# Ledger of designs, part 3: VH-VL binders against Laminin subunit gamma-3 (Lamc3)

Target 1, 177 residues: Laminin subunit gamma-3 (Lamc3), of Mus musculus (Mouse) (q9r0b6r508to684)
Amino acid sequence: HIRSDFRHGAGGWQIRSMGVSKRPLQWSQSGLLLGLRGGEELSAPKKFLGDQRLSYGQPVILTLQVPPGGSPPPIQLRLEGAGLALSLRPSSLPSPQDTRQPRRVQLQFLLQETSEEAESPLPTFHFQRLLSNLTALSIWTSGQGPGHSGQVLLCEVQLTSAWPQRELAPPASWVET

## First folded at step 7 (VH-VL; framework fv_ivicentamab_arm2)

Design g35 (from f5 with heavy chain G99R R101G)
Fold by ESMFold2-Fast, scan of step 7:
Structure g35 (fold): chain C 177 residues (1-177), chain A 120 residues (1-120), chain B 110 residues (1-110)
Amino acid sequence: as target 1 above (177 residues)
Amino acid sequence: EVQLVESGGGLVQPGGSLRLSCAASGFTVSRYYMNWVRQAPGKGLEWVSIISSGGSTYYASWAKGRFTISRDNSKNTLYLQMNSLRAEDTAVYYCARSRYGYWDSGMDVWGQGTLVTVSS
Amino acid sequence: AYDMTQSPSTLSASVGDRVTITCQASQSIGSWLAWYQQKPGKAPKLLIHKASSLESGVPSRFKGSGSGTEFTLTISSLQPDDFATYYCQQYYSYSPETYTFGGGTKVEIK
């Protein structure tokens, strides 16, 4: 598994707009403040990038801390790799919680061809190719920018790998001469 | 009104550099995949480069290392920096918007084109 | 890279004719293909996206069909405004492969 728990800082995560941004992240021992503005993305450090094929069919898990009366912002996970790009919605809704108390919320993003953003689902060989050379993994708010309640913290990001390890092969259609 | 307006074309000597601009109006360039496409006089269309909404850049193999696609969010403008220009780079350069990012990269809005001539 | 072969390179036709232009991809590109129309001195105009989806404002006489490696653009009743050069373009893969255009088909008066 590849993980960022933010216990010792921002861990190389950066706010990006137009691919490059100098806006600093706000960090605390509890996590990163998710205060994204319109057009901004929170971009993962290099440890989440490269050959991530072992994560095919596995979730990316985000853990958020939501204040009393607050709500998670609309979040999408954006992946770019091998010249391909896509956005994923959470694969399931957060469990019901008492909103009067501070709470931890987990969002899971399944890394496979069930993306709702697609006009049609991304083909398996295409998704596997994207994961073979991941060049960006970022957290983005869908369409509305940073329109969320209170001080939501990103406490952890996990990129899950299959165990035991296995080799992923493209379908026969990708090996045509 | 959605529009792209290009500028910066002109005559340059082989080995020279030139930066093309593409000003967008009626939409925010940072939210779209944006392309540069060129067309040599009397020839067909040739794709040059793309920048994703997330800022990732990709290039035709012959353009890598010489051409750089970028954008300026505050000016809502797309750029193509061209270095080490060759006679075969002579072409009209178009900027174009992909209609729906990766999921549908049909280019629905095009600039008027700007002519780049590389000769001595 | 995904090479696109477009045929014919030139086509002579009369108003009212049915015109067919073909694009062949060197490898399967699914339905990830667009068709463009270009008039002399003008930028290209998107006609068809995702192989068969007609762009808003484009006349219904234009029809895209095909998938995989063989694609066709059909103009069912050629109008004077349709004499132009037509290009197909695959956008299935852009790294390390280039988005590739067909060589173009010039539709001219017979």
Scores: ipSAE 0.000, ipTM 0.461, lowest interface PAE 17.9, mean pLDDT 79

Design g36 (from f5 with heavy chain R101D Y102R)
Fold by ESMFold2-Fast, scan of step 7:
Structure g36 (fold): chain C 177 residues (1-177), chain A 120 residues (1-120), chain B 110 residues (1-110)
Amino acid sequence: as target 1 above (177 residues)
Amino acid sequence: EVQLVESGGGLVQPGGSLRLSCAASGFTVSRYYMNWVRQAPGKGLEWVSIISSGGSTYYASWAKGRFTISRDNSKNTLYLQMNSLRAEDTAVYYCARSGYDRWDSGMDVWGQGTLVTVSS
Amino acid sequence: AYDMTQSPSTLSASVGDRVTITCQASQSIGSWLAWYQQKPGKAPKLLIHKASSLESGVPSRFKGSGSGTEFTLTISSLQPDDFATYYCQQYYSYSPETYTFGGGTKVEIK
């Protein structure tokens, strides 16, 4: 798996707008502040990019710290690669929790082309090509609106792999009968 | 043993139709990307169509609208429906397997080919 | 058009020679290129995938190299079994053609 836990800084993540690096991130020992402005996205460092086909059908997991009385803003994950782009919504919502206390929540984004979570679905082959040379992986929000009071922190991002192996095509001995 | 066997080729008049079959043994076609590739007599290889493990289909620009790739998982067989055939469609048609499951790779298993001749 | 250009189209060589076949893509395809060998009347055989990864059972005298738009297949010491036609093929998945073959290089006896 590929992971950013933000314990020692922003870890190469950047706020971008229209592909250009913009303002500095607000970092603390607890994570990155998700106060993105209109048109801004939080862009992943190089380690999340490149050939990510082993992550097909697997989740990208965001861990958030939400203040008392707060809620996560609407969050989307944007992928770009091979001249293609796709935006994903969370594949599942967090379990109901006591909002009177600070809490951690996880959002999962399944990396697949055909789902209710995709804003602009791609054919399977094109999506796998996008994953074969991922050039951007970005987080954006609809902003901190009514019902999203306080500061939400991004504590961790994980890109999940199906198999921890070097070969992408299994050996002939693993071919099904 | 992993094998692909094509059938359904033959002589057909211009404007006619043919359906090619490609029977797989030793593996399951639904887990792979499957291709049709053709070769006109004395000419080079020309890619025709692909079906992904997820069922998405793509075609060479000249084949789109005339040719349809499909598979029947219960019969473990790949098909190519060819309509509005022209003399320039005369070729040996090969089926070929690409990536395992979701991973695209080179075409590692090929059938023997089936000859399609379009002539009056 | 997203084209694959092979050179030379025909190559005459003797057993023991080092032969080099070049494949050029009209646009960058990363390393998503395979090499195939075809003998008369037979189906093609995959030799190399991902530009440089040798297939199991393929002799080590075959070597692929390159990335982006320029690729090379080298046979370091040509054997009698190597007289055949060779094809490169991109599988980068650029629309409208998902896969494109080069025109082929016939390696024939001198």
Scores: ipSAE 0.000, ipTM 0.477, lowest interface PAE 16.4, mean pLDDT 79

Design g37 (from f5 with heavy chain R101P Y102R)
Fold by ESMFold2-Fast, scan of step 7:
Structure g37 (fold): chain C 177 residues (1-177), chain A 120 residues (1-120), chain B 110 residues (1-110)
Amino acid sequence: as target 1 above (177 residues)
Amino acid sequence: EVQLVESGGGLVQPGGSLRLSCAASGFTVSRYYMNWVRQAPGKGLEWVSIISSGGSTYYASWAKGRFTISRDNSKNTLYLQMNSLRAEDTAVYYCARSGYPRWDSGMDVWGQGTLVTVSS
Amino acid sequence: AYDMTQSPSTLSASVGDRVTITCQASQSIGSWLAWYQQKPGKAPKLLIHKASSLESGVPSRFKGSGSGTEFTLTISSLQPDDFATYYCQQYYSYSPETYTFGGGTKVEIK
């Protein structure tokens, strides 16, 4: 697995707008402050980039620390590679929660071309090409979050990879189910 | 056991058409990338076409427009429709399974091949 | 297109010899290269995937190495059943041109 836990700094993450580093990140030992403005993206360091085909069908997991009275902003994950781009929404959103206490929230983004719609946003081969040379992995918001979300911290990002030595293909019995 | 069996090869005249079948047993073709690969007598291997688990198709430049790869999930069978055949299409045609998108691998299961001869 | 150049085209060796086959890609393909063995009249058999990962049941005398544009298949001690033609194949990306095979190397055991 590839991880950023922000215990010792921003770990190479940058706020970008139109591909240019925009302004300094606010960091603490608890995480990065997610205070993205319109047009800004939080861009991953090189360790998340390159050939990520082994992550196909696996989740990217974001762990957030949400303050009392706050809510997670509407977060999307943007992938770019091989001249292609795709934005993913979380595969499931957390259930409505009591906002009276600070809480940890995990958002999972499944790295696949499928959507809730009958038709995929990208053909399988195009998505595999995108993953074969990932040039950007970014976190952005499509708008303002509900309630007071200004102090939301990004505590961890994990990119999950299939174990490369396990097997070359799923077992026939697994494929049948 | 996992097996692929090709059929449908034979003699065909230039300009004719032929459809090859590749029946799978022991696994489901719709879950894998499936390939057609050919080999002219005494020559090397030449990739022809691929269909992904998601149904996307790709072809060698010389095959595009003449050959169509498809599958029938209910029959667990892969097909290659070949149109406008030329003498240089004479070859043994193999079907082969390659890695599921979750596990990138080479072509690990091959059929025994079916001979296509294009001649008058 | 990713052209694959394989050398030598033919090779004669004695049982027990170390044999090396080379495959060169016209552009970097990372480690996305497979090696196949084909005996006369039979379908190809996958030996190695992802440049160096040996397939189950393939003898340990077969070794793949390399990355980027230069790859080798080494047979450390040739056996009589290693008489065959060997092919490299790149599968780096999913464009129509990328599943290309090398020209093959025929290994004759003397």
Scores: ipSAE 0.000, ipTM 0.468, lowest interface PAE 16.0, mean pLDDT 78

Design k01 (from f5 with light chain Y94W)
Fold by ESMFold2-Fast, scan of step 7:
Structure k01 (fold): chain C 177 residues (1-177), chain A 120 residues (1-120), chain B 110 residues (1-110)
Amino acid sequence: as target 1 above (177 residues)
Amino acid sequence: EVQLVESGGGLVQPGGSLRLSCAASGFTVSRYYMNWVRQAPGKGLEWVSIISSGGSTYYASWAKGRFTISRDNSKNTLYLQMNSLRAEDTAVYYCARSGYRYWDSGMDVWGQGTLVTVSS
Amino acid sequence: AYDMTQSPSTLSASVGDRVTITCQASQSIGSWLAWYQQKPGKAPKLLIHKASSLESGVPSRFKGSGSGTEFTLTISSLQPDDFATYYCQQYYSWSPETYTFGGGTKVEIK
């Protein structure tokens, strides 16, 4: 897996507008403050980029910390690669929680073309081509202002990968006749 | 050893149905794009169907509505259900794994093929 | 439609010859073309993917080139094991439903 847990800093994540870095992130040891303005995206460092085909059909998992009385903003994951772009919505919404307490929630974004939550769906072939040379992976909020993101922290981002099935070597007992 | 073995071919009458199986060993079918490709006697290769690692299915236009590709992950087996068979469907049917890099790789592992003959 | 036209349909060659097979797509397919080798009674074998990328274990005498609509497979010094039928296949189509193979080129002994 590829991970950012923000324990030691912003880890190379940047707020960008139209692909250009705009302003500094608000970081704490609890995570990154999600306070994106119109046109801004939270862009992943290069370890999330490049050939990510091992992640096809696997989730991108965002862990958020939501304050009492707060709600996570509507979040989308934006992928760009090979001249293509696609926005994905979470594959499932978090269960209703007691809003009187601070809470952690996870959002999963399934990296596949058949996602019902895909905002700009691509044919399978184009989606695979996009993943073959990922040039951007970004978090943004769809149609929501900064007020909806107040004090919500991004605590972790995980890009899940599947290892190819390896041929099993003969069991040790078969090496010796 | 990575291997695909087809079975289920045989003689059927026009309008009949047949289900082909493709048993995989040495790898997990759910992690790959899997194809069916056919070849009529003395003719060239013709793509039939594909199932993606995510489970999306696609068919040649002439196969849509008659053929169904599926897999059983617990049995590590790929299937092709063929309905409303016609004489023109007579061919050797191959299952084939798309290479790990499907979008920039062809089909890197093929089964031996199974003959389907559709005649009266 | 992504029709694939191979030429020639048959060619006669001797061991040591340089052999060139061409494949033309009716529309641009970028570099999304594979080459296969098939011997009588056998399943096809992948030789080249993405127009020019040699598959592991395939001899270096096989070379693919081209992009867009015109592609070639070249065998620089034909060996006895190379007498076979060769197929190109496009897999660029924005829908897999239109995947197409070329008609094949049979390379036979002179």
Scores: ipSAE 0.005, ipTM 0.474, lowest interface PAE 14.4, mean pLDDT 79

Design k02 (from f5 with light chain Y94F)
Fold by ESMFold2-Fast, scan of step 7:
Structure k02 (fold): chain C 177 residues (1-177), chain A 120 residues (1-120), chain B 110 residues (1-110)
Amino acid sequence: as target 1 above (177 residues)
Amino acid sequence: EVQLVESGGGLVQPGGSLRLSCAASGFTVSRYYMNWVRQAPGKGLEWVSIISSGGSTYYASWAKGRFTISRDNSKNTLYLQMNSLRAEDTAVYYCARSGYRYWDSGMDVWGQGTLVTVSS
Amino acid sequence: AYDMTQSPSTLSASVGDRVTITCQASQSIGSWLAWYQQKPGKAPKLLIHKASSLESGVPSRFKGSGSGTEFTLTISSLQPDDFATYYCQQYYSFSPETYTFGGGTKVEIK
């Protein structure tokens, strides 16, 4: 798998914005501050880009640190490749947590072309083309206002990449009579 | 065991139509990318069409508009509808699977092939 | 179209020989190339995927190498069962909505 854990710095992640100058990330030992301004997105380093077809159907997992009384902002992943673009929403909701304490929350994004949460869904072939030469993978928020969202830290990003499992039943073992 | 069995081949006149079937056993076709590949007598392999696990279909440029790939998930069977057949469509047609939910592997399971002869 | 050029078209060899087949892509396909073996009257058999990953049950004398536009299949010590036609195939992209196979290399007895 491909992973950024931010223990030693921003790890090549950058804030980008069209029409707004690039600005430095706010980093701590706990992660990157997700204080994105209007039109800004947090862009992944080269290790998350290129041929990512082995990640099809696999999750991208974001781990966030949320302060007491805070909530995760509405986060989306934007993928670009082969002249195509797609925005994905989380495939699962975080479990209920005690909001009186700081907590860590995981958001999972399935890398699939068909999703009720996709902003611009693509045919399967086009999504595979996008993944064959991924040129951007970015984190952005929709409807982020002042308040809780600016205090959330991004602690880890994981792109799952594994050889696919075949539907065939597992090989008979010497335990199976 | 995993198997693919083609059927429906035969002799047909130019301009005619034919439907090939590919029955799968030991796996579910809806979860794989499925292909049709043909081979003219004494010639090399030529890709014809693919259907994705999501149901999207794609064709060789010369097949588009004449050939239609489809599947029936309830029968676990893949089809190739061939219309406006030409002499140069004469070939053994193979059904082959590639990639479980992913476009990431070669074609690992092939049928035995079915011969289509287009001749007057 | 990602044209695949295979060479040689025919190769004569003896048992025990080292055989090398080359496949050239017209554009970079990364490592997204498979090698197949076909015997007369039979369907093709997948030998290698992702340029160098040997399929389960395929003898270790078969080796794939290369990336980008140039790929090779090597048989380190040819066996009687290896006289067959070999094909490379790119599966990097369907643009312009077509897969491509190489023209094939027939390995025949000397």
Scores: ipSAE 0.000, ipTM 0.485, lowest interface PAE 15.6, mean pLDDT 79

Design k03 (from f5 with light chain S93T)
Fold by ESMFold2-Fast, scan of step 7:
Structure k03 (fold): chain C 177 residues (1-177), chain A 120 residues (1-120), chain B 110 residues (1-110)
Amino acid sequence: as target 1 above (177 residues)
Amino acid sequence: EVQLVESGGGLVQPGGSLRLSCAASGFTVSRYYMNWVRQAPGKGLEWVSIISSGGSTYYASWAKGRFTISRDNSKNTLYLQMNSLRAEDTAVYYCARSGYRYWDSGMDVWGQGTLVTVSS
Amino acid sequence: AYDMTQSPSTLSASVGDRVTITCQASQSIGSWLAWYQQKPGKAPKLLIHKASSLESGVPSRFKGSGSGTEFTLTISSLQPDDFATYYCQQYYTYSPETYTFGGGTKVEIK
């Protein structure tokens, strides 16, 4: 799988903003401080980009360090490729954790076409085209305030590939006929 | 039109089992977070279980080990298998969808409920 | 699990009144709270999500506010159609008891 663990630095990740000043990432041995302002996205390095069709139906996993009593911000994953763009929401609830202490939480984003609900549908063919030449992979929030994200650290990002298992296991949305 | 229709409720004796069904139309259940919520006669709402679009399942502590949430993608139907039923499980059982905007949405679509009565 | 305490359990009011329902969480839930309306014999209806975001088609007289541990639902000018039971529900926790409802508040005619 393709991975950033932030043990030795920001690993090529960058904060990008549309029309505002650049600012540096805050890094520590524990991870990147996930403090995104309005209009900012945390953008992946080139190793996450290119032909990612083997990742269809597989998760992108974010590992976060959340303070006691805190919560992860509402995070979305934005994909761009082949002139198309799509934002994904988490596909599953974070793993159960002991809330008494700082905790590690995983968010999973299933790489699939958008839901049936009428806003921004993307056909399977177009989603496969997007994955065939991924030009951007970014983390952003759904417009929530920084209070939820102020002390949240991004500890790991993993992009999963099912090769060669993909040839034997059909996508999750398909059923045996 | 988006709808949820429940079935499978009825009278059952203590220790018995029932499987509830929740048929969806106008959307695909495998792409949403789906819930079971119950309400005892004259009482408040009580959350039972959730299944995510990715297939992860979570249960109320009192339901774990007795109840199982599942879905059949080919039938676009959500299920709740209930085993070792007790008098305290008597309630109207609702299925409900957590909307597309998961992080900021509540349960936006509900079935009309199916009554389960556990009595000897 | 996160306990949700809703008050009052019953509230008597007249048409045109301003009514306030309070929901209290045992621990901080950020803004991850929804409000529902339920009429006798009917399924609940979502009114507000994320503490203050009004659902499409819900009248503007309904307003949610609060964050952390204390939340309120306010109906600024009660209408005949508003006599119902109201529930708050947290969806912050990621434990096996993922969602918790308040005990409900019945708004009835004085």
Scores: ipSAE 0.005, ipTM 0.519, lowest interface PAE 13.2, mean pLDDT 79

Design k04 (from f5 with light chain S95E)
Fold by ESMFold2-Fast, scan of step 7:
Structure k04 (fold): chain C 177 residues (1-177), chain A 120 residues (1-120), chain B 110 residues (1-110)
Amino acid sequence: as target 1 above (177 residues)
Amino acid sequence: EVQLVESGGGLVQPGGSLRLSCAASGFTVSRYYMNWVRQAPGKGLEWVSIISSGGSTYYASWAKGRFTISRDNSKNTLYLQMNSLRAEDTAVYYCARSGYRYWDSGMDVWGQGTLVTVSS
Amino acid sequence: AYDMTQSPSTLSASVGDRVTITCQASQSIGSWLAWYQQKPGKAPKLLIHKASSLESGVPSRFKGSGSGTEFTLTISSLQPDDFATYYCQQYYSYEPETYTFGGGTKVEIK
């Protein structure tokens, strides 16, 4: 699996925003401060990019450290590749925890095509094309206002692979023509 | 094709218990976030509980400790076990499906509701 | 603490009117807000998810807007079929206390 645990720094992750300059990440040994503002994305380093077809149907797992009385922001994972883009929400809610204590929350994002009611549904073969040459993998928060810091830390990002396995093939009706 | 049908409502005395069922057809409940939502006569909608596709459960603060959401995958059925019932729990109870794995689509499929009356 | 305040509680309108319903969150919920329509004796129907995304089969006269703490549902030209009660619902939080509904707005014939 491919992992960033942020123990020795930001590990190549960067804040990017369309139309504005990058701002520096706030890092500690416990993780990155996940204080994204409207229009900002936290972009993955090269090791998460390229041919990720072996991760089809597998989770991207984010581990967050949430302070007492705090709440994790709504997080989405954006994938771009082969001229396509897709935004995913967590496939499951985190386990319930006592909010009066500092806590760790894990968010799982399944790398699968979306339903027709999702924001940007893709046919399976288009999604596999996107995964065959992933050019961006980014974390962002929908609808965050300017100045939001939240004090939530991103402690780990893991991209899971089902290796070893045979190459995933789309249905026969999609490979012809 | 896709349907939810609630059952199990009725008259119960204060302090009593009742179990509601929600039978699904046309889809598999274990693959969705499933909700219970209630509505007291003449009042608004009030969220009660959710169970995720992964099995994590969450409750409204007033329901925690008294209500339990669960599902039986072999029967494709969602349940709400209600204990220590109060007059204030009198309502029509709906089960509702949230978006598949993404849950950001809102509650797109609802049952017809089942009436629970808590009175002597 | 994601309390939802909906206004007005009752609205009187005529066919062809432009009506606006407002939903206010006690704290920022991003765009994680849905709108529902409920007719007497029936279950609610989802109209809009993620603040502004119209559900399949819902007429284009329905529009949702807003983010953060202030949201609106607008019906650009009210039709007879639109006399109903409307509810907003937040689904922002991953924690207990999630999925609070607004108090509802009943749209009545003037």
Scores: ipSAE 0.006, ipTM 0.532, lowest interface PAE 11.7, mean pLDDT 80

Design k05 (from f5 with light chain E97G)
Fold by ESMFold2-Fast, scan of step 7:
Structure k05 (fold): chain C 177 residues (1-177), chain A 120 residues (1-120), chain B 110 residues (1-110)
Amino acid sequence: as target 1 above (177 residues)
Amino acid sequence: EVQLVESGGGLVQPGGSLRLSCAASGFTVSRYYMNWVRQAPGKGLEWVSIISSGGSTYYASWAKGRFTISRDNSKNTLYLQMNSLRAEDTAVYYCARSGYRYWDSGMDVWGQGTLVTVSS
Amino acid sequence: AYDMTQSPSTLSASVGDRVTITCQASQSIGSWLAWYQQKPGKAPKLLIHKASSLESGVPSRFKGSGSGTEFTLTISSLQPDDFATYYCQQYYSYSPGTYTFGGGTKVEIK
């Protein structure tokens, strides 16, 4: 698996927005403040990019800390690669929990081309091409900025690889350049 | 050793149905894109259908509505259900593997083929 | 539609000759093209994937080149084992109405 747990810093994650200057990211020991404004994306560091085909059909898991009385904002995962782009919604919503205390919540995003989870679904081969050279993986919200009462923290991001280990079929000549 | 073995071919009358099987050994079909490809006697290769590791299916335009690709993960076997068969469907039918991780590798493992003859 | 036009349909050559087979896509397929060799009564064998990447165990005399809509397979010094039928195959799109394979080129002894 590939992880960011934010225990010792932002880990290379960055807020980006088209047409405006980069905004400073707010970090704490508990995680990143997920106060994205309209048009802003939280962009993953290089370790989440490149050939991620082993993650096909597997989830990207976001762990959030939600304050008392708060709810996680609508979150989408945006993927770019090989000239293609796709936005995914969570594959399931979190179970209802006691709101009296801060709580941890997981959102899962299945890396599949299915229309039920995709804003603009891709044919399977286009999606596989996107995963073969992932150039961006970003967390996006519907404009639920810091002005909302909820102060949601992003505590962990995991890009899941298939388990058990899949067959590695390529000839040595493809790996040795 | 990775291997694919087709079965289920034979003689069938026009309008009839056949179900082809493709048994895999040495690898798991659910982890790969799997293809059916046919070749009429003395003719070239013609792609029929593909099923992705995620279960999405695609068909040649002439096969859509008549042919159905599927797999049974518990039996590690790929299937092609062929309905409303025509004389033009007479061919050797091959199953072939494309990689899930290396789907850019082309079709790297092929079965021996099974002959389907459609005639009265 | 991604029609694949392969030429020539038949090619006569002698051992030691340089042989070139062309494959033309009706629309751009990037580099998503494979080359196969088929001998009579046998299943096809993958030679080259992603337009130019040689499969392990395939002799270096086989070379693929091209991108977009025009592709070539070159055999730099034809050997007796190379008399076979060769096919190109696009795997950029599997949409309805698409032809995945070219028509084939039979390389015959002169």
Scores: ipSAE 0.006, ipTM 0.490, lowest interface PAE 14.0, mean pLDDT 78

